VH-VL binders against Laminin subunit gamma-3 (Lamc3). Designs and how they scored, part 5

Target 1, 177 residues: Laminin subunit gamma-3 (Lamc3), of Mus musculus (Mouse) (q9r0b6r508to684)
Amino acid sequence: HIRSDFRHGAGGWQIRSMGVSKRPLQWSQSGLLLGLRGGEELSAPKKFLGDQRLSYGQPVILTLQVPPGGSPPPIQLRLEGAGLALSLRPSSLPSPQDTRQPRRVQLQFLLQETSEEAESPLPTFHFQRLLSNLTALSIWTSGQGPGHSGQVLLCEVQLTSAWPQRELAPPASWVET
Key: E = the ipSAE of ESMFold2; O = the ipSAE of OpenDDE; V2 = 0.75 times the mean of E and O plus 0.25 times the DockQ between their complexes.

## First folded at step 1 (VH-VL)

Design o11 (framework fv_oberotatug)
Fold by ESMFold2-Fast, scan of step 1:
Structure o11 (fold): chain C 177 residues (1-177), chain A 123 residues (1-123), chain B 107 residues (1-107)
Amino acid sequence: as target 1 above (177 residues)
Amino acid sequence: EVQLVESGGGLVKPGGSLRLSCAASGFTFSNAWMSWVRQAPGKGLEWVGRIKSKTDGGTTDYAAPVQGRFTISRDDSKNTLYLQMNSLKTEDTAVYYCTTGRYSYGYRYFDYWGQGTLVTVSS
Amino acid sequence: DVQMTQSPSSLSASVGDRVTITCRASQSISSYLSWYQQRPGKAPNLLIYAASSLQSGVPSRFSGSGSGTDFTLTISTLQPEDFATYYCQQSYSTPWTFGQGTKVEIK
């Protein structure tokens, strides 16, 4: 699997607006400050890109540190590749938790072409084509909204692969619509 | 400053054809999803269809009433969106708006609209 | 297709009033809901996106709330320029669909 744990810096992640790098990230020993402005996205370094077909149906896991009284913002994961793009929502919401303490929250994004919350899902063939040459993997947040007091830190990003797999496209039985 | 300017509307007889254009400026057109929304006189808004950016595959989607009759296309070199309308019906009489479907924080919405162009389908 | 139903179809109000417009989706659309204002003879203007996010330049008297199937647009203190028709719109799935509109008119 591929991961960024931000122990020693931003690890090649960049803030971009419309694909152009815009401003420096705020980093600390605890992680990256996930404070995106309108039109900005947090873009992954090259190690997350390229042929990611072995990650089909597998999760991208984001670990966040949320301050006391705060809540994780609505987050989308955007994938681009082979002239195609798709945005994914978390596969499930985190369990209710005590907001009086700083806490770590994990969000999972399944790398699949269909989701009830996904805008414009792709046919399986097109999604496999997208994963065959992934050119961008990016994080978007809502940035502004009621109840989002305090900034969250991105502590870890993990791209999971079913390594090694026998075939580049999973059998139909692994795909749930 | 973002501008969208529609043109090509007019009077056409049932069964006829018409092509609408939308000239865009003030933003990176090639990165934008573009939509057509129509409004019949005195009625509400109705989404006609959209075309995705070239980076997102350049695919089109249509509302059922226009499927098979209307075609949306784009020319990124001219920053222009098109709507080719064939087999026009009296029910297609409406003001046609060009809209930007810009993407922000995982959401897509119509933050800019043209002035609209009137299409009247009548004998 | 996701059907959007607005309530009421029209309402009469006075300047200074608190106005509430509701929108119901035929299935859960999470927070993929926008609100638009349309003045007579003009193109629509975006007020709210993502159910509750205020578009830049829109007065703070406008607010949106809700998630899933039930959504509300509130105008806390109605102004003369707010007499218009309001539309909700889902962008959760294609085809994108609008509510039928709510006309806010002078009492």
Scores: ipSAE 0.005, ipTM 0.507, lowest interface PAE 11.3, mean pLDDT 81

Design p01 (framework fv_ponezumab)
Fold by ESMFold2-Fast, scan of step 1:
Structure p01 (fold): chain C 177 residues (1-177), chain A 124 residues (1-124), chain B 112 residues (1-112)
Amino acid sequence: as target 1 above (177 residues)
Amino acid sequence: QVQLVQSGAEVKKPGASVKVSCKASGYTFTSYYIHWVRQAPGQGLEWMGRINPSGGSTKYAPRLQDRVTMTRDTSTSTVYMELSSLRSEDTAVYYCARDYYDSSGYSYYGMDVWGQGTTVTVSS
Amino acid sequence: DVVMTQSPLSLPVTLGQPASISCKSSQSLVYSDGNTYLNWFQQRPGQSPRRLIYKVSNRDSGVPDRFSGSGSGTDFTLKISRVEAEDVGVYYCMQGTHWPYTFGQGTRLEIK
């Protein structure tokens, strides 16, 4: 798995906006402030990019810290690669929760085409091609979202791989040919 | 800057059709539904339908389903609403409004940004 | 279709006094995801509607603290704690839980 947990800083994540220079991120020990304005997106560092085909059909998981009385903003995940671009919506519903307390919410974005709007999602071939050379992975929200979006913290981003590393040491007497 | 800009006022005869446009800017066009809502003079708001600009899928109010058509042009970030077989009771201000959608059901289902409105007058 | 009923239809208020608007739905507005999609809109004379509240009680960015929404199931309230001159207009509740979307008939807030 590829992970950003923001324990020691923004970890190479950057706010980007079309036609505007990058603006500073706000970081704390609790996470990265997810206060995106209209046209802004939060762009992933290079470790999330490149050949990510092993993540096909697996989720990108965002963990958010929501303040008391707050709600997470509408979030989309934008992917670019191999000259293609698409936006994904969360594939699972957040559990209903008591809003009187601070809480952590996880959003999962399944890295595969959807069937909800047949003409909108990329076909399997194009989706896999996009993942073969991922050039951007960005978190985007409704720019006119509710007032609590500026108080929501991004605590973790995980890109899940389908094939966990199998670790087995060969015998000392074995010689690879 | 997030903005919805609508076409200008129209005067039509009964039986004609009218096509109103709504041009979006300042956000990702395919990430929001566009709803059409109308308001007759001195009356309340009536939902007419919505379009998903991503796939072009539409849902129309049952009362208007046989007369209304919504389309979009992704190259210009523009949504169109066409109403046919116009009657005097179709005289209204027609608004477009954006609404975040999410295929997983995570959504506000609220119209957060509205166009300025297009007055359509139907008279003989 | 879900019928949305507002009361009162006309609400004369003295500046600085509180105002309250009721909205009742013919069916529960709780969606399958556990959320309640009841919204409140303000329409000032000659202007487009503006969303004030979404999901019962959440204020939109830029909406003053004097506006608050509450309620559950089928019974909802919009409150203005201290009415100001710029609050003149028509207020609409709207449900987004059931297709088709429906609005209340509107409440006209007037300064006495």
Scores: ipSAE 0.000, ipTM 0.477, lowest interface PAE 13.1, mean pLDDT 79

Design p02 (framework fv_ponezumab)
Fold by ESMFold2-Fast, scan of step 1:
Structure p02 (fold): chain C 177 residues (1-177), chain A 123 residues (1-123), chain B 112 residues (1-112)
Amino acid sequence: as target 1 above (177 residues)
Amino acid sequence: QVQLVQSGAEVKKPGASVKVSCKASGYTFTGYYIHWVRQAPGQGLEWMGRINPNSGGTKYAPRLQDRVTMTRDTSTSTVYMELSSLRSEDTAVYYCARDEGYDFWSGYYMDVWGQGTTVTVSS
Amino acid sequence: DVVMTQSPLSLPVTLGQPASISCKSSQSLVYSDGNTYLNWFQQRPGQSPRRLIYKVSNRDSGVPDRFSGSGSGTDFTLKISRVEAEDVGVYYCMQGTHWPLTFGQGTRLEIK
């Protein structure tokens, strides 16, 4: 898997406006502030780009810290590659048990065509073609106002691959239940 | 301010059980894993296991898994470590430590530690 | 279990001089995500361990820049460029890549 955990900085992520302009990111040990303005996208560094076909049918997972009383924002994932572009909505909703405490939630974006949720759905062949040479992977939000209360932090981004070293395989020395 | 505050010293007889608590404050309790690490007098550090406070899921060191149980109470932001069938070799300072781990099998590096709880096992 | 071997176990050092502690793992600590989960802790007498370095070379907030970590794969080093009196204590390396998590034996840094 390919990850950004933001523990030592912004990790090459950039705010871009239509791919041509940018402004400084606000970073802390807790994560990146998702204070995106109209037309802005948070763009992934090189390690998320290139041949990502092993990620077809697998999720991009975003870990967010949501403020007290807040809800996960309406986040979209934008992909560009091989002359194609599309936007994806989360494939699953976070837990509906919102509280008054800050909390960590995960949003998953399934990297495949969807019949109902994708803004511009593609047939499987075209989606796999897009992933064969990914040139942009970006996070954007609809309806986020600047400086509104309950600002959200991005704590981790994971691009999941099929056939990774099996993360759930226990070491030989431990005993299973 | 992030803090982990542990329960007070315990003296136990061989064969007894001990339950040590670790109360978290200053952060989102369910967002970070808690490890337990012990240190026998004059010796090094030994990892005992960890708990995910969100799920209650645990992983224990293989040599201790038959005797150790870790639990949590999200309403009080408290993690517990219970060790049964105590022996003199279990005399140690027991520490809890916070960690942010998203991979079940790796990625842990323990950033904040409790003050320690001394457990003495004597006849 | 992954065995973490530190050397030296006892490190007498003169104030203001550099100090170096080695840590060797029995297996590679590179995880499948490309990260190396090797960490360094300091324990002053009578105190809880304090993390100095995480993921080989990243200093914690408040850790002086005279402390540095380096290494790759199975061989790692913690360096103190100019030892100060407050540095007295035991230093431990720890691997977080393989279960169970394991610590080195510790290196006791003493002023001579």
Scores: ipSAE 0.000, ipTM 0.446, lowest interface PAE 20.1, mean pLDDT 79

Design p03 (framework fv_ponezumab)
Fold by ESMFold2-Fast, scan of step 1:
Structure p03 (fold): chain C 177 residues (1-177), chain A 123 residues (1-123), chain B 112 residues (1-112)
Amino acid sequence: as target 1 above (177 residues)
Amino acid sequence: QVQLVQSGAEVKKPGASVKVSCKASGYTFTDYYIHWVRQAPGQGLEWMGRIDPSGGSTKYAPRLQDRVTMTRDTSTSTVYMELSSLRSEDTAVYYCARDLEYSSGWYYGMDVWGQGTTVTVSS
Amino acid sequence: DVVMTQSPLSLPVTLGQPASISCKSSQSLVYSDGNTYLNWFQQRPGQSPRRLIYKVSNRDSGVPDRFSGSGSGTDFTLKISRVEAEDVGVYYCMQGTHYPYTFGQGTRLEIK
């Protein structure tokens, strides 16, 4: 799998504005401060890009650290490749894993095309084409979430890949390689 | 100035309940957990539990979970700790403590403490 | 519960000399986020505890630089490079990694 754990810095992630200039990231040993403004995206480094077809149907997992009493903002994952673009919502809502401060939560985004025809569906063939040459993988928010979203930290990003012979165990059971 | 101010001393009989208050000021009340820690005369510190003032979520020490209840009132920035079925062994100074440094980022540990509330259980 | 064991329990020290307190945990204090939530507190007679060190080695604001914390995993140390009269009191280590939070039994530092 492909990971950024931010233990040694921003790991090549950048704040990017759609057609506008970027601004600097704030990093700490706990992660990247996830404070995105309208039109801004947090863009992945090259290791997450290229041919990612083996990740079809597999999750992108974001681990966040949320302040006490706070909530993560509504986070979306944007994919671009082969002239196509698609925005994905989390497949599940975050649940606090620990009740001590701050909380760690995980968001999972299944790498699948949208199936709702009235909402600009992307056919499977086109989605596979997008994944065959991924040119951008970005995190953005549709708006400021409830609570103290300005202090939410991004602690880890994982792009999961399937092996041809047999599905591997979920990321939570994997060891670092 | 950040401070936690606790209610005054209490004297109770065995079997009674006591409710101690801790009023926060000088910071955003809902941003910080409040812990309760007690200390029997001449003894060490014992963690009792904590409350998240934003959501009201609590976590108690297992040995006390059937007797302790923590609540908060966000309109008065006050946390309460109620201990029921009091025993002589509950005689102690009870402290509330804040668990994060305000304005300095994310640091763990009890950085601001109340002055303590003496609870004496005697017959 | 995680057991925190301090040594020594009684620490008589001559003014100006160094002092060292050991704290050992019955299991690793490294949390899933990679941080170690080991803290040190000082309690002077009749006073509330005061945090000296958080996350193993970080000194709190206003704490003199003669205090330092170190360690990893299950073995931790608080050092005072030159003991002063105002250092008299009881020192506690505390783990915040596992619920319930637990304290060491305390080390009483006295001037001899």
Scores: ipSAE 0.000, ipTM 0.448, lowest interface PAE 18.6, mean pLDDT 79

Design p05 (framework fv_ponezumab; at its last look DockQ between E and O 0.04; V2 from the best seeds 0.00; counts 0 for: pae O 12.8 > 2, placed apart)
Fold by ESMFold2, look of step 2:
Structure p05 (fold): chain C 177 residues (1-177), chain A 123 residues (1-123), chain B 112 residues (1-112)
Amino acid sequence: as target 1 above (177 residues)
Amino acid sequence: QVQLVQSGAEVKKPGASVKVSCKASGYTFTDYYIHWVRQAPGQGLEWMGRINPNSGGTKYAPRLQDRVTMTRDTSTSTVYMELSSLRSEDTAVYYCAREDYDILTGYYGMDVWGQGTTVTVSS
Amino acid sequence: DVVMTQSPLSLPVTLGQPASISCKSSQSLVYSDGNTYLNWFQQRPGQSPRRLIYEVSNRDSGVPDRFSGSGSGTDFTLKISRVEAEDVGVYYCMQGTHWPYTFGQGTRLEIK
């Protein structure tokens, strides 16, 4: 797995915007403050990019911390690669909860065409081609993000990878062949 | 810097209503809950309820739910607590308090309190 | 409602001596995130309450080192290592884990 947990800094994540200079991220040992303005995206560092075909059909998992009585804003995961671009919606939304204290929630973005926001998603071949040379992975909100009763932290981002289990043998079975 | 300023003392007859104001300054009003806590003479603290000033959403202590109403005016950064059908047992100092929660630092609790508003219920 | 029980309710202390206040809850104050939302407040004579301790053991800004909080689950303690004249007042524990929020009945600290 490829992971950012932000315990020691912003982990190479940057705010990206059209035609303006970058502004600094706010962060703590618990995570990055998720407060994007219109036209801004939170862009992943290089370790999430490149050839990520082993993540096809696997989730990108965001762990968020929400304040008491709060909820995460609508979030999209945006991908660019191999001359293609697309946006993904989360597989499911967190259940509303009446919490007394801050809580953590997870959003999962399945890396396959069925998760695209578009009416006509890319064919499987094109989606996998995008993942063969991923040049951007970004987090975007609709511009109605945090600004209600409190702020939301991005505590962890995980890109999962499928290992071919038919090709990987345990050490004991390995020595027998 | 951060401050909660409450309205002045009130004297009411049994059966009347009282509306106490709490004006916030020095911070972003809509980002923090406001609680109301009262203290009868010589007694301890009683939590009455809280309001989310962004949404206007409220939660009230069950003992008071049928008599208390909390509202806010975002244009003046002011929260109001109204208690109806007053009884002599409602004689108390009424405090508003900000719920301190900073998601970046993890601080939590009622860090800033108003000066208190004395409400006296007598005939 | 979660009942918060403090002891003692009255605590006369000689200047320079330690003081200890117990607070017990009727339910565990450990929240689903693993944190315990137990606070301590001080109310000096004629003043509004002031937060001393949040999340069991963390001192608020400007609170002297002689104040410390400890405990877990349902049992909590506030300690003052050397009582000073300015420490006179009433001390309350409060839980913020369960709805509705509730206070202990208070402990009045006086110099004897």
Scores: ipSAE 0.050, ipTM 0.555, lowest interface PAE 5.9, mean pLDDT 81
Fold by ESMFold2-Fast, scan of step 1:
Structure p05 (fold): chain C 177 residues (1-177), chain A 123 residues (1-123), chain B 112 residues (1-112)
Amino acid sequence: as target 1 above (177 residues)
Amino acid sequence: QVQLVQSGAEVKKPGASVKVSCKASGYTFTDYYIHWVRQAPGQGLEWMGRINPNSGGTKYAPRLQDRVTMTRDTSTSTVYMELSSLRSEDTAVYYCAREDYDILTGYYGMDVWGQGTTVTVSS
Amino acid sequence: DVVMTQSPLSLPVTLGQPASISCKSSQSLVYSDGNTYLNWFQQRPGQSPRRLIYEVSNRDSGVPDRFSGSGSGTDFTLKISRVEAEDVGVYYCMQGTHWPYTFGQGTRLEIK
């Protein structure tokens, strides 16, 4: 899998907007604050780009931290590649919950054509072509709500591959937190 | 300026109910949880429960679950704690407290407290 | 429930001398986000509790720097480098990691 866990910083992620200056990301060891304004997207570093065909039919998983009693805002994933562009909505939504502590939730974005009539589905061939040379992977949201209750942290982004290696031990350089 | 102001002292007979109020000001009422904590004379602090003023959702301490009810009125920025079937052991000072939370720096706990409401249960 | 155990329960201290209070939890207070939600409160006679420290070691605004918190996992300490007369009161640790929230039994600091 290809992952960003933000333990040591923004990991090359950047806010991008059309024709304006980039804003600095707000970061903590728990993650990146998602507070995107109109026209802004959080753009993935190079390790998520290029030939990602092994991820066809697999999810991009976003792990978010929501405040007590909060829910994630509407989040969309934008993909660009091989002259194509599309936006994906989560394949399933976590139910709102009233909790005493901050809650971690996962959003899954399935990397395949949609079958919903409200969308013009890309044929499998075109979706796989887009993944053959992915040039952008970006996160977009409606933004933060007021006060603490509207804030959301992005804690992890995982691009899942169809053939994950089964490792019986961590790699020699792997150190877990 | 953030402040929680509680209702005045109450004297009740065993078996009665008491309802204590806590009025919030100086911040967005629906953005912070309110907790209730009590302290019997000469004793330590005991957590009773909390309410989400936005949803009205509550969580109560298991030992008090059958007797305590927490509610709020968003139009007056006031939370209420009602304790029923009062016993002499319920004689205590009852506090409301706001739970501070910042998602970038994490949960902070109870940062602002009311002045307390003395409830005396006597026969 | 998570049990919070403080020691000592009674702490007589000579003015100007250091004081130290221990707080131990029956379970780790590290939350899934990596943060440790351990708070310290001071209650002066006849007053509401006042938070001194949040997340183990962070002082609240207006709290003198002679107060410091430290610890990890299940073992925590509140230190006062030089006790002043105004420090008389009861000190409580509190965990916010596990539901329900729980307090230590309190440590009464007195000038001897």
Scores: ipSAE 0.024, ipTM 0.551, lowest interface PAE 6.5, mean pLDDT 82
Fold by OpenDDE, look of step 5:
Structure p05 (fold): chain C 177 residues (1-177), chain A 123 residues (1-123), chain B 112 residues (1-112)
Amino acid sequence: as target 1 above (177 residues)
Amino acid sequence: QVQLVQSGAEVKKPGASVKVSCKASGYTFTDYYIHWVRQAPGQGLEWMGRINPNSGGTKYAPRLQDRVTMTRDTSTSTVYMELSSLRSEDTAVYYCAREDYDILTGYYGMDVWGQGTTVTVSS
Amino acid sequence: DVVMTQSPLSLPVTLGQPASISCKSSQSLVYSDGNTYLNWFQQRPGQSPRRLIYEVSNRDSGVPDRFSGSGSGTDFTLKISRVEAEDVGVYYCMQGTHWPYTFGQGTRLEIK
């Protein structure tokens, strides 16, 4: 597994504002502050990139801390590689809990081609090509959603890897290096 | 305690370049955007651009994007603004300004300004 | 670019009297998040600009309550309930909703 727990820094994550989210990446030991005013793109560091075929069918897990009564904002996970791009929506939504205390919730994004959860579905072969040369992994939020009265923090990002069950062929020659 | 200190006055010839520095102190350098704003003699304020000290990402005014370059040195908490192909019209006081962001309330804006740097372009 | 138009450009005021400055934008300053990123700055003679108001009506710390901001959409106003000698300077509105950021022409407040 590849993980960012943000205990010792932003860990190479970068932020790009998509509108009037007028702030740089803000880190604390509690996590990265997600903007509530405008869209943002959080780009993963290079340790998440490269050949990630072992993560096919596995979840990318985002752990978020939400304020009392709050909910995580709409979030998409974007993948880029081999000249291809795909946006994923969460495979599951967090269950309601006690609204009186801050809570941690997990959003899971299955790394697979989907028709229901993917903004741009890809054939399996193309999705494998993308994972074989992942050049970008980013978290996108519109900055809108319920619970705007408090802070939403990204506490952890985990890319799950599976043990290979069979030998995988090397990336095709057209895959960018 | 929060302070932006800019470099000294510059005198340049037309066609030359000028690089102004802005040193930040009293806060976490990478947590706040830095803007550059200039003011020609007797004129109003003109926004030049913004830099993210953490990522180095920049946003420039379209009229200046071909001539302005903003950079930062995180080790010295310093932002730089370089303007090339100087013209007489570039004669102005140049300001750096911090854009604050309250992580609790979520508001932001240019709350702290440098003392200004006078750049004179003359033959 | 969003054009910010201030009026008046020159504002002579008697001490103790109120003052009002208008700022109009060429398009709405309301962003999709519902906020309006309109700021007011004060620049005293020989000094750097100082932010007075952010998001239309919020006073910065240390700004006297005689300063107030109001407005919505494209029409905004800065008011000074009782002008003091230290209020002499140029006042600028600035929009931060649209790229690029743009300032008004400035309003010079002077004492009669």
Scores: ipSAE 0.011, ipTM 0.584, lowest interface PAE 8.3, mean pLDDT 85
ESMFold2 (binder alone), look of step 2: mean pLDDT 91; pTM 0.924
OpenDDE, look of step 2: ipSAE 0.000; ipTM 0.549
ESMFold2, look of step 5: ipSAE 0.000; ipTM 0.465
ESMFold2 (binder alone), look of step 5: mean pLDDT 91; pTM 0.924
ESMFold2, look of step 10: ipSAE 0.045; ipTM 0.606
ESMFold2 (binder alone), look of step 10: mean pLDDT 91; pTM 0.922
OpenDDE, look of step 10: ipSAE 0.000; ipTM 0.566

Design p06 (framework fv_ponezumab)
Fold by ESMFold2-Fast, scan of step 1:
Structure p06 (fold): chain C 177 residues (1-177), chain A 122 residues (1-122), chain B 112 residues (1-112)
Amino acid sequence: as target 1 above (177 residues)
Amino acid sequence: QVQLVQSGAEVKKPGASVKVSCKASGYTFTSYYIHWVRQAPGQGLEWMGRIDPSGGSTKYAPRLQDRVTMTRDTSTSTVYMELSSLRSEDTAVYYCARDSWGSYDYYYMDVWGQGTTVTVSS
Amino acid sequence: DVVMTQSPLSLPVTLGQPASISCKSSQSLVYSDGNTYLNWFQQRPGQSPRRLIYKVSNRDSGVPDRFSGSGSGTDFTLKISRVEAEDVGVYYCMQGTHYPLTFGQGTRLEIK
């Protein structure tokens, strides 16, 4: 699995804007402040990039800390690779909980080209091509959700990889006994 | 020259199944979704579903699910659409259509087949 | 399902005059990637549909510049600046943002 836990700083994550200037990230022991402005996205360091085909169908998991009375903002995950781009919505939403105290929530994004809510025009061939040379993995928000997005902390990002699968091994009866 | 060539007209009885073919040429078959769209006489266009020729994955319109099956044969660059339990309301021209794309997005249905007329009558 | 509503359904127009077709969606067509997947198709009598416009305002190769698309969110327009005889046919809008893909009911353009 590839992970950023932000224990010792921003871990190479950066705010991208017009592609020419970068705004400083606000880090604390609890995580990164997820306060993105219009046109900004939070971009992953190189360890999340490159050949990620083993992550096909697997989740990217974001762990957030939400303040009392708040809710997670509408977060999307943007992938770019091989000249293609695709934005993903969370595959599942956190269960409703008492909002009277700070809580940790996880958002899961499945790395696949289709969803039940929206028809993606991107064929599996092109999605595999995108994953074969991932050049950007970014977190962005489509607007202000209920609550204060500027108070939400990003505590962890995990990119899940499937175990390498090989041609089915011969039955045990074919090995020395 | 990009072309989609469909099989010929069919006349079927109610309750039968029909299988329409769409043969692609002039491009990399596995690189584009193929959609199926039908048009009843004097009516508008209705999306039936699509197939990804590379992986074989399909997505069908919910109203037609359980009756529609889409498959492909990569060795012949051909997509098939099978519709079962035919009713008179399934009388229509059936079209296949290919997607297109740019660097950062997709554009639906740039090339269409000539259509296959399916008539359901007793 | 997203309902696509076209108006007018019948559009008689004098040769050389402009024509305008409206398409309204029951919900926003902005996809999660920021793109709006609204296409326009033309179907001439006895022919397969032909795509004219993709992503609201982009003309396909070979489509004359007298055709233009515009709009945002839920309201879209196809305009023909000067109608020619070969423009006779039915025009359909289509949304690709939401599953299942849906078409408008069609607008029949005829020369009067």
Scores: ipSAE 0.000, ipTM 0.524, lowest interface PAE 13.6, mean pLDDT 81

